# Designs tried in a protein design chat: VH-VL binders against Lysosomal-trafficking regulator (mv). Part 16

Target 1, 99 residues: Lysosomal-trafficking regulator (mv), of Drosophila melanogaster (Fruit fly) (q9w060r2686to2784)
Amino acid sequence: SLNSQILYNFAAKFLPVDGEIEGEIIITDLKLYFLATYRCRYFNVNCDIANITEIWLKRYQHQETAFEILLDTNKSLFFSLQNADDWKIMREVFCDKIV
Short names: E, the ipSAE of ESMFold2; O, the ipSAE of OpenDDE; V2, 0.75 times the mean of E and O plus 0.25 times the DockQ between their complexes.

## First folded at step 12 (VH-VL; framework fv_nivolumab)

Design r3 (from s7 with heavy chain V50F T52S; at its last look DockQ between E and O 0.71; V2 from the best seeds 0.00; counts 0 for: pae E 9.2 > 2)
Fold by ESMFold2, look of step 12:
Structure r3 (fold): chain C 99 residues (1-99), chain A 119 residues (1-119), chain B 107 residues (1-107)
Amino acid sequence: as target 1 above (99 residues)
Amino acid sequence: QVQLVESGGGVVQPGRSLRLDCKASGFTFEDYAMHWVRQAPGKGLEWVAFISYDGSNTYYADSVQGRFTISRDNSKNTLFLQMNSLRAEDTAVYYCARGYYRGSYFDYWGQGTLVTVSS
Amino acid sequence: EIVLTQSPATLSLSPGERATLSCRASQSVSSYLAWYQQKPGQAPRLLIYDASNRATGIPARFSGSGSGTDFTLTISSLEPEDFAVYYCQQRSRWPLTFGQGTKVEIK
């Protein structure tokens, strides 16, 4: 499933309504994936980049390290990046979708 | 008691194939990402391939992409590396390594198996 | 890909001395850098992850520091078992890459 070119990977937390899951975000030319560090209930968190309608940059724990991805299905995914430099890269990579 | 044991190394001709196995014990294998890392004789370390804990995600170094396939069987606690179209530059000791902390550091390594690709 | 350049290539010291090993990245790796020790005929051993965290069972004489492009492994007082080759490794970007190694040898 990741047999397309990986362009970026970021240490991240996936932030579902009821939890905080450590892992990493992997960005390919076609998809954004979340790969959990440990086996957990949030298996297969991902989206097609083409289906992302908006990205909202957010603060998390008083730092600009989070974003919310809105999909064309009205579903959203909320992530926190562990590294501020990765936040800057995320902004550049998805500049056309940032609100 | 984490243990990783590689096997399947040997001498092969260029253009041939070889499969490496890595048998894991002493930990819950299906919870961990796994890697292959190689070291040519007298040289430094080169990362080769990654596979996620459930086998659904893989990534390869450019030098082996399209020729090598990493896979795993979690029911048998075994990691595999299928090496096709071998070249002289693939000659190395191949280490099986367990992913640590977000899956991209290597906290446990096997003792390695030597693959020699020569006429 | 990110190139990691280690210096010096060889560090000749006596037991009890302080060793300082450098790793420089061709672009920022934030804090996503590890250090490994390898003795002849053995597999590498993880010492430090995420720049400064000691792996389980690693003695306190090993410490790591740095961020961005410049990283340092310090061995505060060399023991006989510390004479080995040391590698840095980044996980900021794929492909994962290692430095070429620094050999710490007995003077």
Scores: ipSAE 0.006, ipTM 0.699, lowest interface PAE 9.2, mean pLDDT 86
Fold by OpenDDE, look of step 12:
Structure r3 (fold): chain C 99 residues (1-99), chain A 119 residues (1-119), chain B 107 residues (1-107)
Amino acid sequence: as target 1 above (99 residues)
Amino acid sequence: QVQLVESGGGVVQPGRSLRLDCKASGFTFEDYAMHWVRQAPGKGLEWVAFISYDGSNTYYADSVQGRFTISRDNSKNTLFLQMNSLRAEDTAVYYCARGYYRGSYFDYWGQGTLVTVSS
Amino acid sequence: EIVLTQSPATLSLSPGERATLSCRASQSVSSYLAWYQQKPGQAPRLLIYDASNRATGIPARFSGSGSGTDFTLTISSLEPEDFAVYYCQQRSRWPLTFGQGTKVEIK
């Protein structure tokens, strides 16, 4: 169902209010997807990159490894990257959106 | 024990279609992403397709995009690869593999099924 | 796509010797690199994931190292059953890609 060009894959955690979900972020030319490692209720977490208004760097577990994606729908998604090296790529890909 | 058993391989002419099946057992199939990986005779490994645990996301190699369709039936613990418009270069042993650690490594493989595309 | 280049193409060694296999990426893959072993007539087997983590059931003689673009698989002391083809694989960017393989053969 995904026909967009796949660009990047990052080990990450999705950070809903009620916990954390281990998985990966997949970035295409059009969308950002989160795929959980195992079946869970957060299997459909995704957003159109075009709808991302801002990305805020956040602290998670005393480390600056998280970020919040703000959408034009006034919703937001919280993630944490597992690998610090991936931030270099994230900053490059979303340089115009990072606050 | 984890088992993956491919079937459906055979000899087909170019332009024809073939569907491969992969029967999974020994683990909770619906919890795992699955892949197809192929290997041409005497050659290396080539990733073909990915499908998420519930089938909501699918990714394909450029070489098969638009011709192959990966799907799954979790109620039957079965992974599928529908191959259309087959070409000679599609000749390979096709492995189904279980996604591991974020879904993009392959920790268990089937024994493979041979697909030969020849006139 | 990210191209993985393995070297050497063939490595001829005797049992008990140390094997060192290289995998170079055309661009950084961070630590998202795996190694697989494939014996003749068999499916590949996962050895190492995320550059240095040994998969379940893999003997301690197998180890992986590296980050960014340069990775190494080391077999500290070759056993007879270790003579096979070894592939590296990256999952940093889609599409997933493999190296062309290194054949470890008996001298």
Scores: ipSAE 0.016, ipTM 0.703, lowest interface PAE 8.1, mean pLDDT 90
ESMFold2 (binder alone), look of step 12: mean pLDDT 94; pTM 0.957

Design r4 (from r1 with heavy chain Y53S; at its last look DockQ between E and O 0.60; V2 from the best seeds 0.00; counts 0 for: pae E 7.7 > 2)
Fold by OpenDDE, look of step 12:
Structure r4 (fold): chain C 99 residues (1-99), chain A 119 residues (1-119), chain B 107 residues (1-107)
Amino acid sequence: as target 1 above (99 residues)
Amino acid sequence: QVQLVESGGGVVQPGRSLRLDCKASGFTFEDYAMHWVRQAPGKGLEWVAFITSDGSNTAYADSVKGRFTISRDNSKNTLFLQMNSLRAEDTAVYYCARGYYRGSYFDYWGQGTLVTVSS
Amino acid sequence: EIVLTQSPATLSLSPGERATLSCRASQSVSSYLAWYQQKPGQAPRLLIYDASNRATGIPARFSGSGSGTDFTLTISSLEPEDFAVYYCQQRSRWPLTFGQGTKVEIK
């Protein structure tokens, strides 16, 4: 939403089943967005923070840089952060949801 | 070469509105997040507003939230700042700046446009 | 918001001297800090980003260091054109914030 206030933005990759998309994660007071660097079918991926049930740390390419967001709709979103320091912030922001 | 040219500044009374424009050239405008940053006379820099490359998300400083609106028209390579309910403390040179790297640095700046709010 | 405090407020030096500017954050900003230069009557110019990376076209005499809460901008040997106001800026958390600035003036 255009009315949501951005709190954080992180360089990240969205990891759909068919590949990886470079972009950024944008965290607002209400939503988590992924904005792809280039226009594609995954250019705008988002979820309501309120609908996030769990966040799981995952391995991606043999590195602990990825995480899975589980939604109350039984859907999930996979991301990887390019900077380890950004994950520290993610843990802080979503501490109550980290499994 | 990257160019940013602000316009629309001037003298207005408190409570009035003003819209600033920033015309971009020399780069693919739609690929970059944009910002407004202001500087009161003789003072430091203050970030004002942010907008993503596609305009889908924005952020504002608390000092202008609810009064200012940042927007863009990528087809015209133009960034906008709609300023409503202007206050004396809004008096400043307003710079448009291109977002750099992750979009949260400012690698190119316009020369600024002066907004003076006085009764 | 994260408050950035720069020191000193004014630094008086001569051409050829080394300038050391400090920026302290009220809380950790990791390495998400930039430095800008602003000359009188001009718009700011990006010097350093992510604490230690020089922006395109920035002379090697400019260098940045630090992480967490303490950062330093160093000008190894001041040129006449380096006398200006320098600002630090963090992007770790929104809102984006600047320091108050340090004026580097000629002695």
Scores: ipSAE 0.022, ipTM 0.734, lowest interface PAE 5.5, mean pLDDT 91
Fold by ESMFold2, look of step 12:
Order: C-alpha cells, then structure tokens, then sequence
Structure r4 (fold): chain C 99 residues (1-99), chain A 119 residues (1-119), chain B 107 residues (1-107)
C-alpha cells in the first residue's frame, strides 16, 4: 500500500462520454479513487488530489449532485454522487478547488 | 456457493508473528474488495483491514497500523493477514469478509480462526 | 472515527413480540448503515444494508429505517431463531466501525 488513510466512501456513478458506470468514490488523504461495481474499461480510475486544479459543480438527471474534476493535465473526470449528505461532505472536503 | 475459509490461527507469545490465510471459492475473487474483521472473546466486532479487488490500495484500523499487512493473491483466490509484533489485545477470532458489491458491508464471512496472544 | 451506540444493551422478549433496536451515530452517516445478526459460535450474518434494504434471503419480519444519526432495526414478530446479538455498522467514513451490540434474549 502507499500508507494512505481512507477517509470517505461515496456511492457514485462515473460518467464517461460513452456510459454510466456504477461504483463508489473512495477519498484518502492523498488520492481519489473510483471503484466500479462491475469489471469494465473504467474498473480502477484514480487521481492524486494534489493534481486536481478545479472542480465544477454540475447537474445530472435534474439533481445538483454531479461534479467534473479537472486535472493538471487538462483531462477531466465526471461523477454523480448518489446521496445528498455525501454531496455536502464532498463540497467541504474540496472547498478550495470548487469553482 | 460462496465460501471463505480462514486458517493459520493459534497460540503465540507477545512480540511474535503469525500469518492468516483465507481461501475463497464460489465467486470471482478478483472482482471483490476484502476485509479482515476481528472479535475478542466475549466482545463486539472490530474492523481490522481492507484491500481493494486488485490489491492496489489498503486501509487499516489504527490499532494495527504498522504491525499488520493485508495482501491478496488473486491467482490463488487467497487473502492474507500478516500480523507482526503481536500483543495480548490482538487476541480474537479473525474473520475473512467479502465486501458487498465491492463495498464496505460484509455479505459473506468465513468461520473465523482464533488467534491467542499470551505469555 | 464514528462511534455507533446501540440501545438497549439487552432486550428480553418472548417469541411473537416486536423487537425495536436502536443505533445512534456520533455524526451523520447518511444512509450508509448495515445491521448484522450473530448467534453464539457463528460468524455474523448481514441482515440490512444501506439502512433499509434486506439482504438476500432475509425474512420480511426484519426491517430497517433511519438516516443521518438515528437508525432502527425492527423485528415485527420474534421467532425462536431471532434470539441473538445484533450489530450495526457504518461505511460512511473510515475506519469502518460497529456498534457494541444489542443482545435479544428470551424472557
């Protein structure tokens, strides 16, 4: 392991351009991971939190529970959280990155 | 039929090491996150350690961090717990538990293996 | 870490009675709470996940409710096999934690 401490689990969907992938987001002190429920192309998506430059709050299916993560490489990841309490926690954890 | 079978428990002196194995069958082991959960005699449940399905990330309870190492070999359908620097308070039945839909609820448990740490 | 406090510690009831078990979290866990049943000498069994969903094969007499910090497991009519220890468990934040247990015993 990298000696990372897992802090949060959020039920989430990963939203690549070609789909909607059920899974969960795991937040550690160093990284954000997405673990897909089923084996697929996007089975193990992750990024270093330090490499996140901006987070854009988005609407998904008429709910303001989605966000787009912009990385320092100009790549982005799009997620939708499944629970409103997790949405509030996410905003607090990443408040300095939200635009 | 989902089955988890722990082995490697026993009696050991403080400061020594022990390795627990958990053999999995009846499901695609490599698709599931796995946990160790322990229960001291007559006491409640305590989560111990977690490993992702591909083994790329782990987490530990503070009480065991730095002393215990969770690992897995997906080619052998086996989960491991290496326990170093054992203490009396590590005495417990150790359960291997499968993460429900790779999550952090425990839908299948092994029978447990007893680890006793005493002088 | 999130502390889960179960009450009562022991619930003494007769078969056919309704059992109501409480689990209170030290801070919000949203709906990320499970209930387990454990009989002597056996591993725990998952009853309820995500506060209110019955796990596969769990009888309808078991139901869960609540969100945030206050959760309830209800057994609508106790059967002889329901006398056991029950644990709640949260997965909202790490480390994963369990309540201390509620023993449901025959009066």
Amino acid sequence: as target 1 above (99 residues)
Amino acid sequence: QVQLVESGGGVVQPGRSLRLDCKASGFTFEDYAMHWVRQAPGKGLEWVAFITSDGSNTAYADSVKGRFTISRDNSKNTLFLQMNSLRAEDTAVYYCARGYYRGSYFDYWGQGTLVTVSS
Amino acid sequence: EIVLTQSPATLSLSPGERATLSCRASQSVSSYLAWYQQKPGQAPRLLIYDASNRATGIPARFSGSGSGTDFTLTISSLEPEDFAVYYCQQRSRWPLTFGQGTKVEIK
Scores: ipSAE 0.038, ipTM 0.734, lowest interface PAE 7.7, mean pLDDT 86
ESMFold2 (binder alone), look of step 12: mean pLDDT 95; pTM 0.957

Design r5 (from r1 with heavy chain T52A Y53D; at its last look DockQ between E and O 0.52; V2 from the best seeds 0.00; counts 0 for: pae E 8.7 > 2)
Fold by ESMFold2, look of step 12:
Structure r5 (fold): chain C 99 residues (1-99), chain A 119 residues (1-119), chain B 107 residues (1-107)
Amino acid sequence: as target 1 above (99 residues)
Amino acid sequence: QVQLVESGGGVVQPGRSLRLDCKASGFTFEDYAMHWVRQAPGKGLEWVAFIADDGSNTAYADSVKGRFTISRDNSKNTLFLQMNSLRAEDTAVYYCARGYYRGSYFDYWGQGTLVTVSS
Amino acid sequence: EIVLTQSPATLSLSPGERATLSCRASQSVSSYLAWYQQKPGQAPRLLIYDASNRATGIPARFSGSGSGTDFTLTISSLEPEDFAVYYCQQRSRWPLTFGQGTKVEIK
C-alpha cells in the first residue's frame, strides 16, 4: 500500500519447479513483482528488493536469458526474460547483487 | 461477461473534489492490475493511474501526481479514483481499464464517465 | 517519458482500400507496442499487442509490424466498420503513453 515508483516492465516467464508461467516483471524502486498473463492466483509473486541477497545468471532453453533470485528467507525465484534489451537493463539495475 | 462500469462523473468547479468508482464483474478482479485512462473532448487518450492486483503499488501520470489517488477494494470488486484540486485541464471522459497480457495492455474498458471542470 | 507520434493525422480512403498507419517512438520500445481502435462514442478496443499479435477476435485483415522506434498497423482491405480513430500505446517504460491518434475516414 506504500507509494512507490514503477520503473520497468519486462516480458518474462516465471519458472516454478514444475511449470512455466507467462507474464510480466514489474520493477519499482522498492519491489519486484511478477504478474501472470492469465488468471492464475497461485502464481502471483513479489518480493522486496531489499530482501534479495544474490542473483545468479542462468540459461533457459539453451539461452542465457534467465536469472535466479535468492531471498533472505532462503527461498529462490527463477525467471526468464523474453527480450535482450530487458536482459541488459536487469543486469545494470541489479549489478550489485549479481554473483 | 467481463464488464466494467464507471460512475461518479459530473460537473464541478475548479479546486473541488470528485470520486470515481468502477464496478467490475465477470472476472476475478483481484487477479488483475487496473488502470484509469482519460480522454479530453476531441482529444487523444492519456494514461492516468495504475494499481497492482493486491493494491500494494500505484503509479500516476505527472499531470495528476499529488492530486489524484487510485485505490481498490477487492472484496467489492471496485476500483476508485479520488480526484482532488480539480483543474479545467482535468475535463475528460475517464475510463476504467483492465490490465491484460503482462498487466500493461488494456483488453477491457468501461463505457467511461464524463468529468467536466468549469467555472 | 516516451512520446509516440502517429502519422498521418488523417487518412481518407474508400472501402476496399489498404490502410497503412505509422507510429514512431522517441526512444526504443522494443516490441512493447499495442494498437487500439476507437469508434465515436465508444471505448477503445485492443487490436494488436506486442507489435504484431492480434488480440482475441480481431479479423485477419488487421496486422501489425515493427520494432524499436518504427511501427505500422495495416488494414489490408477496409470494411465500413473500420473507419475510426486508431491509437498506438507503449508499455516499455512508465509512464504508459499513447500516440495522438490517426483518424481513418471515408473519402
Scores: ipSAE 0.021, ipTM 0.715, lowest interface PAE 8.7, mean pLDDT 86
Fold by OpenDDE, look of step 12:
Structure r5 (fold): chain C 99 residues (1-99), chain A 119 residues (1-119), chain B 107 residues (1-107)
Amino acid sequence: as target 1 above (99 residues)
Amino acid sequence: QVQLVESGGGVVQPGRSLRLDCKASGFTFEDYAMHWVRQAPGKGLEWVAFIADDGSNTAYADSVKGRFTISRDNSKNTLFLQMNSLRAEDTAVYYCARGYYRGSYFDYWGQGTLVTVSS
Amino acid sequence: EIVLTQSPATLSLSPGERATLSCRASQSVSSYLAWYQQKPGQAPRLLIYDASNRATGIPARFSGSGSGTDFTLTISSLEPEDFAVYYCQQRSRWPLTFGQGTKVEIK
């Protein structure tokens, strides 16, 4: 929503099947956005937090810095966070959805 | 050269409305998030509002939420701040600032426009 | 909101001296901290972003360090034009917040 209040910004990579995109995750009261550093086909990726069914912690490049967001549409979004402190915050914010 | 020029400031009574404009030049306006930051006389800086490059997302300080609206017209390279229900504590120099890097720093600032709210 | 506390409130130094400014966050902001300089009657100017990166055109005498909750801006050798108010700012959490500022004045 255009009126959603931004709460957090996290350095992140979006991990589509065909590669990785550097950018940031923006958490609002209603949505999770990914904004790529450079304009690309994945420049704006987003989902409604209400539509998130589960969040799975994942490994990426042998590091426990990634997570997969499962949506009620049976689609998923795969991300990695660069900072450990940001992970702590993410876990707190989405604690009820983390499997 | 990057330029930001604010306008629309002035003296208004409490409860009134005022709209500020910020004209941008010297860069591709539509590629950058924009902000308003204010500074009360003799005081520090206070972030006021954010708008994404395409206007798809906004954020506000709690002190102005519900009263101020940030918007932009990328075709005119102009940023706006609609201020309603103005209060004395809104008195400040209002700066428009360009979002830097990931949009949440401020790398270029206008010279500001003074808004005075007084009875 | 994240509260940024700057110290000292005022720093009185002479040209050529080293200036060390502190910014402490009420909670971790990772490396998402910037420093700004504001001279009287002027708009602020970005000096440092992401804790330690100098903005374009900023002299090498300005440097930033720190992570988490404690950050430092260092001016290795003060020039006359460096006497100003300096603000830190975090972008880890919204709302974006500034420190109260440190005034670097001439002794």
Scores: ipSAE 0.125, ipTM 0.814, lowest interface PAE 2.9, mean pLDDT 92
ESMFold2 (binder alone), look of step 12: mean pLDDT 94; pTM 0.958

Design r6 (from r1 with heavy chain R102S G103R; at its last look DockQ between E and O 0.67; V2 from the best seeds 0.00; counts 0 for: pae E 6.3 > 2)
Fold by OpenDDE, look of step 12:
Structure r6 (fold): chain C 99 residues (1-99), chain A 119 residues (1-119), chain B 107 residues (1-107)
Amino acid sequence: as target 1 above (99 residues)
Amino acid sequence: QVQLVESGGGVVQPGRSLRLDCKASGFTFEDYAMHWVRQAPGKGLEWVAFITYDGSNTAYADSVKGRFTISRDNSKNTLFLQMNSLRAEDTAVYYCARGYYSRSYFDYWGQGTLVTVSS
Amino acid sequence: EIVLTQSPATLSLSPGERATLSCRASQSVSSYLAWYQQKPGQAPRLLIYDASNRATGIPARFSGSGSGTDFTLTISSLEPEDFAVYYCQQRSRWPLTFGQGTKVEIK
């Protein structure tokens, strides 16, 4: 159980290699959490914020709406935000990690 | 049809504890986040607590943090609200509400159960 | 927390009239705004989600608009069953918060 306080949520797509999953990114004081709109194998994706090393802004479908989270484990998570206003919050929350 | 049925409300003295249950039916309970929302008599709506579909994460209003615990048993299609250290200001009708998919809107509500905290 | 302020507090109208309800946020909530209807003795009912999407089963006379800090719920032509209290709710930031409500009453 995470049991951390949720601070923000953003409409987003999780972008695994084999497609895209619609859902919500949930930011807590400890974790970044993705919850898919519909249950699937990617229904629950999360990472500890402390384990995030870098966040890279990326393009997705010819738009500057995506970002990649790099983790200590050399794994990464690729997301796309749907609202520009949410990027402002993301930049604020993760300002020290955005490259 | 989606149904949510709250139970466990009643009259309790300040400082006491009470547990509310919410029985869900008509949908795949384990696929949905759940919420508790309360409404004091003659007042507006106040969000109380949130729990993810698998119980892996929760959130609480500041007014109930440290006193209330939201939990769920997906095998029983039941949502719980453990309320400890109850106060007079906790008096309200307590609604369980289903999260709209992964979004934190409430697309289905129970009929509510009244909790009265009085000495 | 994000404070939602609804106006007017009470709206007195007759059946067939247009109702316009306002919800203003203390800070931007993007499009993460919902509207609910609550009749006396009943639980709230979801009307609109994400500012402008009508929930399942909601009549077309209900519509939502707005983004950022200013939102509007419109009932194009009031039916007798539409006289109730209406709440807005944001999910942009936690904690989730509601407006104080607008009562739509019969004139």
Scores: ipSAE 0.131, ipTM 0.822, lowest interface PAE 3.9, mean pLDDT 91
Fold by ESMFold2, look of step 12:
Structure r6 (fold): chain C 99 residues (1-99), chain A 119 residues (1-119), chain B 107 residues (1-107)
Amino acid sequence: as target 1 above (99 residues)
Amino acid sequence: QVQLVESGGGVVQPGRSLRLDCKASGFTFEDYAMHWVRQAPGKGLEWVAFITYDGSNTAYADSVKGRFTISRDNSKNTLFLQMNSLRAEDTAVYYCARGYYSRSYFDYWGQGTLVTVSS
Amino acid sequence: EIVLTQSPATLSLSPGERATLSCRASQSVSSYLAWYQQKPGQAPRLLIYDASNRATGIPARFSGSGSGTDFTLTISSLEPEDFAVYYCQQRSRWPLTFGQGTKVEIK
């Protein structure tokens, strides 16, 4: 296979424990990627969608636009989407993983 | 000062292969995602392929998946497009385009190289 | 994939007139919309990104507006160098897509 099919591109923030990183979430048929706008220690964060066990809907800065992805390794990734329409699509795409 | 120069275009028969090169200068090539965009004669623009700054992630238009491969060599400031199994509908001017870092807006373009696929 | 439909196909105007170009998306692209100018024999040039932000070096006579599905490029007073083809482009969904273009030509 040359590459998986990219389906969505969402403006997002990656929320590590001590920061807020601007970037883009790219969702393919196989993986979820976060690509930071500028190079930094969180420039390329990703996971296989098959390894996602749970998704928890969260608030960020008083907006219900965030979600936390729990992986089968017990690691988690925390994101906030910039647009409400993208939030709705994310919920539809991952409806079977949302708790 | 930012410059992108495509090369490798030409006339080929259907089913053959061609490789396009894009030489970058005047900026830190490894900080930017890169794209190929094509324009058939008399037609509009069509996005073709995308590659991240380090080459770890790629994407393709459905019309070229499985036939075209985008790659880059950051040590030589060069972007590549390997085009296999060429078809008549691949006839176009091919532009390399620089992303605004990781964002898929194209702030600098090359002047393009013409690929003609005909018998 | 998201289809971008530009209107009109051709806009015939004189220098000094106001040009209004439309781009409609088949589904919401939020504000993830850019505009490009292309002259014959040249590569496209980025004018507007994220719906309303002028790219570096773009004159103030160019402005963009809109969100969701309906976007507008306005050239407040056409200069001779502004007669060209204009394309919109979205980055909300893959594949990335362009509109079919609006030609702005001298009357």
Scores: ipSAE 0.085, ipTM 0.764, lowest interface PAE 6.3, mean pLDDT 88
ESMFold2 (binder alone), look of step 12: mean pLDDT 94; pTM 0.955

Design r7 (from r1 with light chain D50Y; at its last look DockQ between E and O 0.42; V2 from the best seeds 0.00; counts 0 for: pae E 5.7 > 2)
Fold by ESMFold2, look of step 12:
Structure r7 (fold): chain C 99 residues (1-99), chain A 119 residues (1-119), chain B 107 residues (1-107)
Amino acid sequence: as target 1 above (99 residues)
Amino acid sequence: QVQLVESGGGVVQPGRSLRLDCKASGFTFEDYAMHWVRQAPGKGLEWVAFITYDGSNTAYADSVKGRFTISRDNSKNTLFLQMNSLRAEDTAVYYCARGYYRGSYFDYWGQGTLVTVSS
Amino acid sequence: EIVLTQSPATLSLSPGERATLSCRASQSVSSYLAWYQQKPGQAPRLLIYYASNRATGIPARFSGSGSGTDFTLTISSLEPEDFAVYYCQQRSRWPLTFGQGTKVEIK
């Protein structure tokens, strides 16, 4: 929507099968975006929040701060958060979707 | 050669409106997030507003929320700030700032345009 | 919102000296911190992004370091054009915020 406002931002890494990309997650009332800190193949990673079906809590580098988002297309996105407060917020915001 | 040129500043009375324009050249404007940043006389920098590269999302400082509207026309390489219900505390130099691609580091700035809101 | 506190407020030095500027965040910003230079009557200029990366065209004498809450901008040998005000800025959380500035002036 043209009237969407940014509600949250999280310092994050996007974890594709072939790399690790520094950036941040932006959550609006309608969408979740990943904004990489540099130009790369994953410059336009985003999804509609309504299309998120499941979220699976995961470990990354011995830390329980990662999660995998499953979309209604069966595509998934894998992220690791950098901040404990952001991890708590993520779990609260998406509690209905966490498996 | 990246260039950002602001215009539309001036002296206005409280409660009135102004529109600021920022004309961009020397880069692919539609690849970049854009911001407005202001600096009151003798004071530091204050972020005002953000718009995504495609114009689909915006964010505002609490001090301007509901009064200011950021927008862009990618076909004209132009960023806008509509400022309604102006207050004395809105007096500042307003800078158009380019995000580092889709982000929020300000890698290029315009020269600024002065807005003075006085009785 | 995240408050950035810069130290010192004023740094009086001579050309050729080393300048060390500090920025402390009220909560972790990871590495999402930038440094800007502003000369009188001019727009700010990006020096450092992502805590330690020099922006395009910035001389090697400028370097940034730190992560989390404590960040440093170092100018290894001051040139006459380096006497200006320096701001740090975070992009970890909305609203985006700047520090209050450190003025580097001629001793």
Scores: ipSAE 0.142, ipTM 0.776, lowest interface PAE 5.7, mean pLDDT 88
Fold by OpenDDE, look of step 12:
Structure r7 (fold): chain C 99 residues (1-99), chain A 119 residues (1-119), chain B 107 residues (1-107)
Amino acid sequence: as target 1 above (99 residues)
Amino acid sequence: QVQLVESGGGVVQPGRSLRLDCKASGFTFEDYAMHWVRQAPGKGLEWVAFITYDGSNTAYADSVKGRFTISRDNSKNTLFLQMNSLRAEDTAVYYCARGYYRGSYFDYWGQGTLVTVSS
Amino acid sequence: EIVLTQSPATLSLSPGERATLSCRASQSVSSYLAWYQQKPGQAPRLLIYYASNRATGIPARFSGSGSGTDFTLTISSLEPEDFAVYYCQQRSRWPLTFGQGTKVEIK
């Protein structure tokens, strides 16, 4: 258990190559989590915020509501936020990482 | 049907400790985040603590940080609240509540257990 | 923290009347707002989530509306069992917070 303080959470979809998973993105002081609504192989996706190198805004289903998190491990995570107001918060929180 | 049953409440003196249990049934406990919410007598609701489905992360209200610990045993379908250094202002009915993942809402509540902190 | 202010503190109405409850947030919570009902001696019950979605089993007479900072819970026609305290709750930012509640009492 990391026991980090949760700061924000957003309704979101995790977008693996083989589909989409509904859930929430949870931002703590140390980590970004994705928790799926139901248990699945993508039920708990997470990364250390410190390991995030870049965040790129992306298009998903003809809408600019998605973003890709690039990690220093050369891995990436692809998400979509469903609420425009949440993007405002995301941009504020990760302003130094958004390309 | 979803059921949450709190236990462990009682009367304790300030500075003492108490542990609350919440037994869950009627759903896959390990799939859900859980919360504690309390209500002082005659007052409103106050969120206390949150724990993810696997206990990997927790959150607390500032009023209980450093004193309360939320935990869970998924093999026993049980949620816990360890309350240390209790204060008079901690007097309340303590509810365990199931977290609705997508909204972090409380879609099911127990009937609560009363904790009274008094000298 | 985000402060939710409910109004009025008490709403005195008769069965069959329309009840309108307000919840205002100190800052935008988008649509991440829920309403709960608490009857005397009982635990709270989820009524509305995500501002306007009725929870399972909740009668159609309950409806929620609003976004940003202003939200409303409406009971179209009060039933005797609807006299209770109602709380709004936001999950836009941590910590999670509740309004102070509105008591709907019988006139």
Scores: ipSAE 0.018, ipTM 0.747, lowest interface PAE 5.4, mean pLDDT 90
ESMFold2 (binder alone), look of step 12: mean pLDDT 94; pTM 0.956

